VHH binders against q9p7j3. Designs and how they scored, part 216

Target 1, 174 residues: q9p7j3
Amino acid sequence: MILPLFPETQVHVFVYENVSNCAAIHEQLISQNPIYDYAFLDAATILYKKQVYSAIIRALEDRRDEQMKTKTIHSEVILSLSPKTEISSAFRQFSMTKKSKNIVVVKIDSKLTEEEEFERLDKLVEGNRVEFSDEELQKLIDFKVLKKNYKLDPSTLENPLASILSSIALRGYS
Key: E = the ipSAE of ESMFold2; O = the ipSAE of OpenDDE; V2 = 0.75 times the mean of E and O plus 0.25 times the DockQ between their complexes.

## First folded at step 16 (VHH)

Design ea4 (framework vhh_6qgx_2; at its last fold request DockQ between E and O 0.91; V2 from the best seeds 0.87)
Fold by OpenDDE, fold request of step 18:
Structure ea4 (fold): chain B 174 residues (1-174), chain A 124 residues (1-124)
Amino acid sequence: as target 1 above (174 residues)
Amino acid sequence: QVQLVESGGGLVQAGGSLRLSCAASGRTFKGYAMAWFRRAPGKEREFVATISWRGSSTFYTDSVKGRFTISRDHAKNTVSLQMNSLRPEDTAVYYCAAEPGYAIYNTASEYDYWGQGTRVTVSA
């Protein structure tokens, strides 16, 4: 996928359910294994496709403008999901954990087609790929976690998408 | 009560220039992407240009690249469209739009807020 705002950057997003080896993946990430050069998100924290894409674009803008707060573009994506500026908080809120069962995987700067990238990633993730769609994400979301992460209240819950997306864009600017 | 109000439309000869402006009221649209769309006579509404909240990322439809420039002023809570080298095929009602976060698909259905539009007529 090519995002219009960043035409020179190819992005792929994959969703896996019933992943059995999140703990193993997590260990590889801690070890900074370059084969695992992805952003691994807990699907329980993701409700919309645009939530992910907005975080990606925010991260890409930060990189372009040399304002990244984290070391890698993928870690910046994780940070960009959060309305908070604290990196540790963002990771606790949105990153895949050893106990995760469903995950969203983001690849930025891919040189491969979506199919080729999937072939590569499928060797790392032991789970079932599902469509990256709002419909599928709704099946995996934990609304308690979502509400906590974005401090959603009865007023913002009327339009949670707007609240989430604006908070992503406004992180550090409000 | 939240409104987007376009201005700057009018009649201009081919090769001429116009500057459209869109003013937001009722909210600041902080954290919102802004965009311009247009609807020509007998045609569907089409995407023209978008600009991110930060104001550093823009995207244009191919037919206006190099001729149109989208910009925004956060202090004034406005978005503008500078249109140069106008052509008869640019004749349309131009609409301002806003969307939380970033523009992803640049479809009309993607944007939550819309202005009433301002008419631009380019004569041959």
Scores: ipSAE 0.906, ipTM 0.945, lowest interface PAE 0.5, mean pLDDT 96
Fold by ESMFold2, fold request of step 18:
Structure ea4 (fold): chain B 174 residues (1-174), chain A 124 residues (1-124)
Amino acid sequence: as target 1 above (174 residues)
Amino acid sequence: QVQLVESGGGLVQAGGSLRLSCAASGRTFKGYAMAWFRRAPGKEREFVATISWRGSSTFYTDSVKGRFTISRDHAKNTVSLQMNSLRPEDTAVYYCAAEPGYAIYNTASEYDYWGQGTRVTVSA
């Protein structure tokens, strides 16, 4: 996928359900194994495609503007999902953990087609790929987690998408 | 009430310049992307340009790239479109629009808030 705001950057997003090897993946991420250079998100925290794309765009905007806070563009995506600036909190709230069951995986700066990237990723993830769609994401979300992560109240619960998306853009400026 | 109000439209000769402005009221649109769309007579609305809330990320449809510049001013709560080297094909009603977060798809259906439009006519 090419995002119009960053037309020379290819991005791929994959969703896996029933992942059996999150602990193994987690160990590889801690070891900084370059083969695992993706953003691995807990799908329990993701309700909308636009949530992921907005975090990707925020990370790319920060990279271009020399305002990144983390070491890689993929770790910056994880931070960018958060309405708050604290890096450790963002990873605790949004990143895949050893106990995650369903994940969203982001690749930025890919030189591969979606299917070529999938072939590589599928060797790393033991689970079932599903469509990256709002319909599939709704099956995997934990609404209690979403409400807490974005501090949604009755006024923001009327339109949670707008509240979530604006907070991603506002992080550090509100 | 939340309003977007465009101004600055008018009649201009080909090769000329015009600056459109969009004033937002009833809301500050914190964390919203802003965009300009246009509708030529008998045509559907088409995307023209977008700008991120921070103002540093922009995107333009190919037909206006290099000729139009989108900008925003948070203090005045306005978005502007500087239109240079105008062509008769730029004749349209121009609309200001807002959507939360970042512009992703640049389609009219993604925008929650719209202005009434300002007419631009570019004569040969």
Scores: ipSAE 0.801, ipTM 0.902, lowest interface PAE 0.8, mean pLDDT 92
ESMFold2, look of step 16: ipSAE 0.768; ipTM 0.886
ESMFold2 (binder alone), look of step 16: mean pLDDT 82; pTM 0.852
OpenDDE, look of step 16: ipSAE 0.894; ipTM 0.939
ESMFold2, look of step 17: ipSAE 0.781; ipTM 0.890
ESMFold2 (binder alone), look of step 17: mean pLDDT 82; pTM 0.850
OpenDDE, look of step 17: ipSAE 0.894; ipTM 0.939
ESMFold2, fold request of step 18: ipSAE 0.698, 0.784; ipTM 0.864, 0.895
ESMFold2 (binder alone), fold request of step 18: mean pLDDT 82, 82, 82; pTM 0.849, 0.850, 0.845
OpenDDE, fold request of step 18: ipSAE 0.903, 0.905; ipTM 0.943, 0.944

Design ea5 (framework vhh_6qgx_2; at its last look DockQ between E and O 0.90; V2 from the best seeds 0.76)
Fold by OpenDDE, look of step 17:
Structure ea5 (fold): chain B 174 residues (1-174), chain A 124 residues (1-124)
Amino acid sequence: as target 1 above (174 residues)
Amino acid sequence: QVQLVESGGGLVQAGGSLRLSCAASGFTFKGYAMAWFRRAPGKEREFVATISSRGSSTFYTDSVKGRFTISRDHAKNTVSLQMNSLRPEDTAVYYCAAEPGSASFNTASEYDYWGQGTRVTVSA
């Protein structure tokens, strides 16, 4: 997938449900295994495709402008999902945990086709791949967690998309 | 109330220049990507240019690359379109649009707010 604002950067996004080895994946991430060079997100925190795209765009802009707050582009994607500036908070809010069951996986700077990248990732993730769509994401979301992460109130719950995207964009700005 | 107000349209000869401006109000400007669209006579609305919420990334349709420049001013809550080397095929009503978030797309359905448009006519 190519984003219009970054035509030279290939991005792939995958969704897995009923993942049985999140704990094992998490250990590999902690050890900084280069084979696991992805952004692993908890699907319980993702409601829209645009939410993921917005985070990716912000991370890419941060990298281009030499303003990344984290060490890697994938960790910057995780940070970029958060309305908060604290890295630790962002990871607690959006990153895959040992207890996660459903995940969204993002690959930046891929040199492979979507299918080739999937074949590599499929060796790492023990779960069922589903379509990256709003429909599938809505089945996996935890609204309680979503409300907490973005401080959604009754006035924004009817249409939370704009609020979520704006909060992502406004992170670090007064 | 959300409002986008375009200005700067008019009649210009081929090879000439115009600068369109869009004044935004009623929403948090810094939290939105902005774009310009246009609709030529007898044609459907088409994407022209977009700029990210940060203002550091831009994207243009191929037909205007090298001629048009999109920019934004966060202090004034405005987005502008500098149009140089205008051609008769650039004749259209130009619309300002706003999309929440850092991501910006070239599809009209992705944008939440629209202006009423400003007419640009380029004579041969």
Scores: ipSAE 0.833, ipTM 0.910, lowest interface PAE 0.6, mean pLDDT 95
Fold by ESMFold2, look of step 17:
Structure ea5 (fold): chain B 174 residues (1-174), chain A 124 residues (1-124)
Amino acid sequence: as target 1 above (174 residues)
Amino acid sequence: QVQLVESGGGLVQAGGSLRLSCAASGFTFKGYAMAWFRRAPGKEREFVATISSRGSSTFYTDSVKGRFTISRDHAKNTVSLQMNSLRPEDTAVYYCAAEPGSASFNTASEYDYWGQGTRVTVSA
């Protein structure tokens, strides 16, 4: 997948439901195992494809402009989902944990086709791949978590897209 | 209510220049990506240029690259399209579009907010 604003950067996004080995994956991420060089997100925090795309673009802009706050592009995607700049809270709010059940996985700077990247990732994740779509994401979201992460009030909860995406875009500016 | 109002269209000879402007209101401008699309008579809208919410990332369709420049002014809540070296094939109604978030796209279906358009006619 190529996002127009960064036409030289290949990105893949995968969604898995009913993942049984998040604890094992989490240990590999802590160990900095390069085979696990992806952004692993808790799907309970992601309602829209555009949420992920906005975070990716934000991270890529910060990398290009030498303004990244974290050590890798994948960790920068995790930070970029947050409306705030505090790194530790962004990871607690959006990263996959050992207790996660459903995940969204992002690969930036892939040199592989989507199917080739999937073949590698599928060896690491014990779960069922579903389509990266708003329809599937809506089935996996926890709206209580979404409300807390983005400080949504009752007036925005029924159509929160613009509020969420603007929060990602405005981080550090407002 | 979200409003996008284009201006600056008109008649110009080939090789000339025009600057289009789009005034935005009803939303927090710097939280939105912006784009220009165009529609020649009897054809579907086609992508021209887009600019990220931050204003630092841009993308252009190949036929306008090097001739058109998209920019945004957060103080005035405007997005502009500077069109140089105009050609007869640039004749179209030009539309401003907006979408919340950092990412912007080159597909019209991704944008929910549209202006009414401004006509550009380039004579040979």
Scores: ipSAE 0.602, ipTM 0.834, lowest interface PAE 1.8, mean pLDDT 90
ESMFold2, look of step 16: ipSAE 0.588; ipTM 0.824
ESMFold2 (binder alone), look of step 16: mean pLDDT 85; pTM 0.866
OpenDDE, look of step 16: ipSAE 0.809; ipTM 0.898
ESMFold2 (binder alone), look of step 17: mean pLDDT 84; pTM 0.867

Design eb1 (framework vhh_5c3l_4; at its last look DockQ between E and O 0.76; V2 from the best seeds 0.63)
Fold by OpenDDE, look of step 16:
Structure eb1 (fold): chain B 174 residues (1-174), chain A 120 residues (1-120)
Amino acid sequence: as target 1 above (174 residues)
Amino acid sequence: QVQLQESGGGLVQPGGSLRLSCAASGFTFDDHAMSWVRQAPGKGLEVVSDIAWSGGRTYYADSVKGRFTISRDNAKNTLYLQMNSLKPEDTAVYYCAAHNKYGIVDRDLRGPGTQVTVSS
């Protein structure tokens, strides 16, 4: 897909459930294998498509403005999901772990079609692809984790999307 | 082989200052965000500060904000932590840690640490 604000940047987002090899993927990320140059997110921490898009946009803006805190655009996406500026905290909050079962995978600057990128990624992820939609994400979310990550309270839970987007957008401006 | 080595720790009185250094080798230093973490007796690891790969953006824990300054010299492959107005609660072993290029913490990218003791 193409984001209106960044027409020259192709983005793909995939959702996998029942992934059996998250530990293996994590080891490859630790080893900095370039084949695994994606943003691997724990689906338990993602409630909305707009949450992911907001993080992507924030990361792309940071890159455009030469303000990236992390070296890669994909790591910056993970950081951008967090209301905190601390790198370690952001990754603990949102990144795929060895124990993850469901994941959201983001690819930035893809030169491939969605289908081609899927074929490539499918060789790396052992799980079932599901639609990238709010409906599917809602099935995978852990609300306890979500509330913790964004410090949601009863008042903000009435409109969690607004609170999440504000947290992402205002990170570092409090 | 990846190596990180901290230096500059020691014993100081409350209100004193120290400057820690971390020498990095065996990897591309400017590809990695860097952190200072510390561990006080009986406590877990705490992130004190981190800095972007380029040095342009930084983070500070609330407990050290306004007192500590993180910086880096990519040409020298060195990370720094200027610690001013030190307090007894700053007493800990301080470690230099590197994030990998994907931003995650690698347990193997951490130095042996340097002891900082603040006492009257």
Scores: ipSAE 0.405, ipTM 0.732, lowest interface PAE 1.0, mean pLDDT 92
Fold by ESMFold2, look of step 16:
Structure eb1 (fold): chain B 174 residues (1-174), chain A 120 residues (1-120)
Amino acid sequence: as target 1 above (174 residues)
Amino acid sequence: QVQLQESGGGLVQPGGSLRLSCAASGFTFDDHAMSWVRQAPGKGLEVVSDIAWSGGRTYYADSVKGRFTISRDNAKNTLYLQMNSLKPEDTAVYYCAAHNKYGIVDRDLRGPGTQVTVSS
C-alpha cells in the first residue's frame, strides 16, 4: 500500500496467527540477518489498524526529518508505537518475543507487490495469515497488556483509540 | 563476539560527579541506539538514559533529568554518562546496553556493569 503523505514509500502489513517459530525468527533478528528486515510486532499489543498506521507515519516523519533514534525504519516503527521515547521499554512492550503466538509484520520500502512480499515472508513465518483488519486484531489483543502499555484509565477502556493515538502523536513531549 | 565494557565507577560523596565510559566491540557500534541501565541494591533494572544511533536525540528518566548527560563517540565506539549532583539514591551497578538494529530484545547486548556508590 501507498500512504498519501509518503507516495514513494510502499508499505505492507501482514498478520499471522498461531505462529510456531517465533523463537527461530528471534534468533535470526539477534543475528541481524538482513533477510528478516521487517518490524515483527507481538499482536497481543495491537488492537487497531490505526495504531499501526500511526506508528508507521511517525517513523516515516522522523526519517524525513532526520530525527530517527534507531537505525532501521522497522525498529523505528516499533519505537513509535510507544507513548515514550525510551527504547528498551518500547522494544520490550511491542516487539515479538520467543513466546509470542500471534504477530503483526510490517515491511516499509518494499520493492515488491503485496503478494510477492507475502511469498517471501511466508517462507520465514510458520503460521496462518489472517486479514490485517480491526476485526482480526480484536481476536488477538491482550487487553491487560494494552492497558499497561498505554496507561489507559479504566473509564477509557471502552473506547481507547483516541487515547492511544494521542499517546503516539505526543511521544517525546510527555 | 559482542563486547561491552563499562568503566569509571567508584565511591563518591553526595553532590559529587562521576563520568562513566563504555567501550564497545564485535558489532557495528553506530548501527545501535544505546542505553545506560542501573540496578540499585534490592531493586530491579531501571533505564537511566537512551541515545540515538547518531547521537543527539536522547531520553532521561525523571529521576536523573538535569543531572546526567548521555553522549557517544562513534569514531571511538564509546558511550558515556556524565553524572553530576549525585545522590545516595543513585547508588547502583550501571550497565551499558546496545539495542538490536531490527528492534528485537537482546539481553546479551549488555556489559558486566560498573559500581557507583554515593555515600558520606
Scores: ipSAE 0.759, ipTM 0.885, lowest interface PAE 0.8, mean pLDDT 91
ESMFold2 (binder alone), look of step 16: mean pLDDT 83; pTM 0.833

Design eb2 (framework vhh_5c3l_4; at its last look DockQ between E and O 0.91; V2 from the best seeds 0.78)
Fold by OpenDDE, look of step 16:
Structure eb2 (fold): chain B 174 residues (1-174), chain A 120 residues (1-120)
Amino acid sequence: as target 1 above (174 residues)
Amino acid sequence: QVQLQESGGGLVQPGGSLRLSCAASGFTFDDHAMSWVRQAPGKGLEVVSDIAWSGGRTYYADSVKGRFTISRDNAKNTLYLQMNSLKPEDTAVYYCARHSKYGIVDRDLRGPGTQVTVSS
């Protein structure tokens, strides 16, 4: 897909459930295998499409403004999901782990169509692809983790999207 | 082989200063954001500060804000921590830690640490 404010940047987002090789993927990322240059997120931490898009936009803005804290756009997306400015916290909060079962995968600056990118990624991920939708994300979310990551309380749980987006947008502002 | 080696620790009186260094080798240094973490006796690991790959953006724990300064020299593959106005509660082993290039958690990559002791 193309984001209106960044028409030159192609973005693809994929969701996988029942992934059996997250540990193997994790090792490849640690070894910095360039064919794994994606943002691998734990799906248990993602509730809305807009949450992901908001993080992507924030990362792209940081890149545009030469303000990226991390080296790659994909790591910056992961950082941008967090309300905290601390890098370690952000990665611990949202990154895929060896124990992850369901994941959201983001590709930025793709030269491929969505279908072509899927074929490429499908060789790396051993799991079932599902639709990138709020409906499917809602099935995979861990609300305990979500509440912890964004410090949601009973008053904000009525409209968690607004709280999440505010947290992402206002990160670093006090 | 990826290596991190901290230095510059020691014994200082309260109010004193130390400058820690971390020598990095075996990887592209400016591909990674870096952190200083510390572990006091009987406590868990605490992030003290982190710095962007380019050195442009930094983070400080509330307990060290205004006293510590993180910096890096990418040409020398070295990370620094200037510690001023040291307090007894700053006593800990200080570690240099590398963040993953692709944004995953890698807890296994830090140096052996350097001891900082603040005591009268």
Scores: ipSAE 0.875, ipTM 0.928, lowest interface PAE 0.5, mean pLDDT 95
Fold by ESMFold2, look of step 16:
Structure eb2 (fold): chain B 174 residues (1-174), chain A 120 residues (1-120)
Amino acid sequence: as target 1 above (174 residues)
Amino acid sequence: QVQLQESGGGLVQPGGSLRLSCAASGFTFDDHAMSWVRQAPGKGLEVVSDIAWSGGRTYYADSVKGRFTISRDNAKNTLYLQMNSLKPEDTAVYYCARHSKYGIVDRDLRGPGTQVTVSS
């Protein structure tokens, strides 16, 4: 898909459940294998599509403004999910781990259709693709993790979206 | 072989200064954001400061903001921490750490550390 503020930038987002090879993917990312240049997020940390899109937009704005902290746009998406600008906390809290069961995968600057990108990604991820939708995401979220990552309190139990998006949009930047 | 080696620690009086260095080898240094982390006696690890791959953006923990300055020289593959107005609470082992290029957590991507002791 194409974001209105970045019409030249094609983005694809995929969700996988019951992923059996997160440890192998993790090893490839550590080895800096460029075919794995995606943002691999732990789905336990993602409740809303807009959470992901807001992080993508923030990362693209930082790239446009030459303000990226991390080397790749995909690692910058991971940083941008965090309400704080501390890099190690963001990666620890939102990135896929060896123990992850469900993941959200983002590709930015794709030159492929969604179907073509899926064909490439599906060779890398051993799991079941599900729809990138709020309905599917809410089945995969860990609410304890979400509340901890964004410091949510009981007053936001029914609709934490605005609080989360404000945290992403307004953190430590001018 | 990825290697990080800290130096520049030592004993210093409160109010004094130290400059830490971290020599990096075995990887493309400017592909990675870097940080200084510290471990005070009996405490867990605290991220002191982060710096972007380019050196253009930084982060500081509230406890050191205004007193410490992180910098990097990508031509020399070296990370620095200038530590001014040191306090006894800054006593810790200081480690330099590399962040993954692709944003995945990679354990054991830090050096062996250098001891900083701030004491009368």
Scores: ipSAE 0.595, ipTM 0.826, lowest interface PAE 1.5, mean pLDDT 89
ESMFold2 (binder alone), look of step 16: mean pLDDT 85; pTM 0.870

Design eb3 (framework vhh_5c3l_4; at its last look DockQ between E and O 0.92; V2 from the best seeds 0.74)
Fold by ESMFold2, look of step 16:
Structure eb3 (fold): chain B 174 residues (1-174), chain A 120 residues (1-120)
Amino acid sequence: as target 1 above (174 residues)
Amino acid sequence: QVQLQESGGGLVQPGGSLRLSCAASGFTFDDHAMSWVRQAPGKGLEVVSDIAWSGGRTYYADSVKGRFTISRDNAKNTLYLQMNSLKPEDTAVYYCAKHSKYGIVDRDLRGPGTQVTVSS
């Protein structure tokens, strides 16, 4: 995928359900294995495609402006999902854990087609690929986690999209 | 092996200042955002401040904004916290913490801590 504001940047997003090896992937990331240089998100925290694209755009804007807090664009995507700039809470709230069951995986700056990138990723992730769509994401979300992460109240819970996207876009202004 | 070692704590009067240091070794320091976290008696951990890998962007908890300044020297593999206008509520063990390069949580990425006590 090519974003209009970033025409030289190829992005792929994959969703896996029923992942059996998140603990193994986690250990590879802790060991800094560059083969695993993707953003691994817990799907329990993602309700909308636009959530992920907004975080990607924010991370790319911060890279363009030399404002990244984290060293890799992929860890910056994880940070950018959070309404706040505090790094540890963003990673704790949105990144895959050893106990995650469903994940969203982002690759930025890919030199491969979507299917070629999938072939590489599929060797790393033991799970079932599903479509990156709001329909599939809705099946994997944990609404209690979503409410906590974005501090949603009953007045916004029926259609929280605008509140969530505003939080991502306006992070650091309040 | 990854090592983080805090220093510079001590006993200080309210209104005083301390500068904490954290010496880092066993990893590529400028690949990692860093933070200071503290644990007051009987309380959980609180993130006090964090700083970008480059030193350019920072975060401060509301309770310390305007009083504390985080900085880093990537050439010396050292993280700092300048603490001014100290209050009794700042009494805590202060830990230096390393964030993972790829954004995964690893709870064992901090030093043994240094005690700061603000009391008259």
Scores: ipSAE 0.701, ipTM 0.877, lowest interface PAE 1.2, mean pLDDT 91
Fold by OpenDDE, look of step 16:
Structure eb3 (fold): chain B 174 residues (1-174), chain A 120 residues (1-120)
Amino acid sequence: as target 1 above (174 residues)
Amino acid sequence: QVQLQESGGGLVQPGGSLRLSCAASGFTFDDHAMSWVRQAPGKGLEVVSDIAWSGGRTYYADSVKGRFTISRDNAKNTLYLQMNSLKPEDTAVYYCAKHSKYGIVDRDLRGPGTQVTVSS
């Protein structure tokens, strides 16, 4: 996938359900295995495609402007999902954990086709790939976690997308 | 092996100043954002401040804004926290914490801590 504002940057997003080896993946990330250079998100925290895209765009903008807080574009994507500015909070809110069952995986700057990237990633993730769509994401979301992460209340729950996107876009501008 | 060692803590009077240092080894220092966290008696772990891998961006908790300054020297693999106008409520063990390069939570990446006590 090519983003209109970043035509030279190829992006791929994958969704996996019933992942059995999140703990193993987590250990590889701790060890900084470069083969695992993706953004691994807990699917329980993601409700919309636009939520992910907004975070990706924010991260890419930060990179463009040489304002990245984290070293890698993938960690910056995770940070960009959060309305909070502190790094620890962002990672705790959105990153895959050892106990995760469903995950969203983001690859930035891929030189591979989606199919090729999938084949590569499929060797790392032991789970079932599902479509990256709002419909599938809605099946995996934990609304309690979502409400907590974005401080959603009854008034904002009518249009949670707008609130989420605003939170992402306005992070650090309060 | 990843190692973090805090220093510079001590006993000071209210209004005093301290400068904490954290010596890092066993990893590529400028690959990681760093944080200072603290734990007061009977309270949970609190993020005091964090700093980008390059030092270009910083974060401060509301309770320390205007008083504390985080900085780093990537050439020396050292993280700093200048603490001015110290208050009794700043009394805590202060830890240097390393963030994951790939954005995962890793709670094991902090030093043994240094005690800061602010008392008249």
Scores: ipSAE 0.663, ipTM 0.841, lowest interface PAE 0.6, mean pLDDT 94
ESMFold2 (binder alone), look of step 16: mean pLDDT 84; pTM 0.864

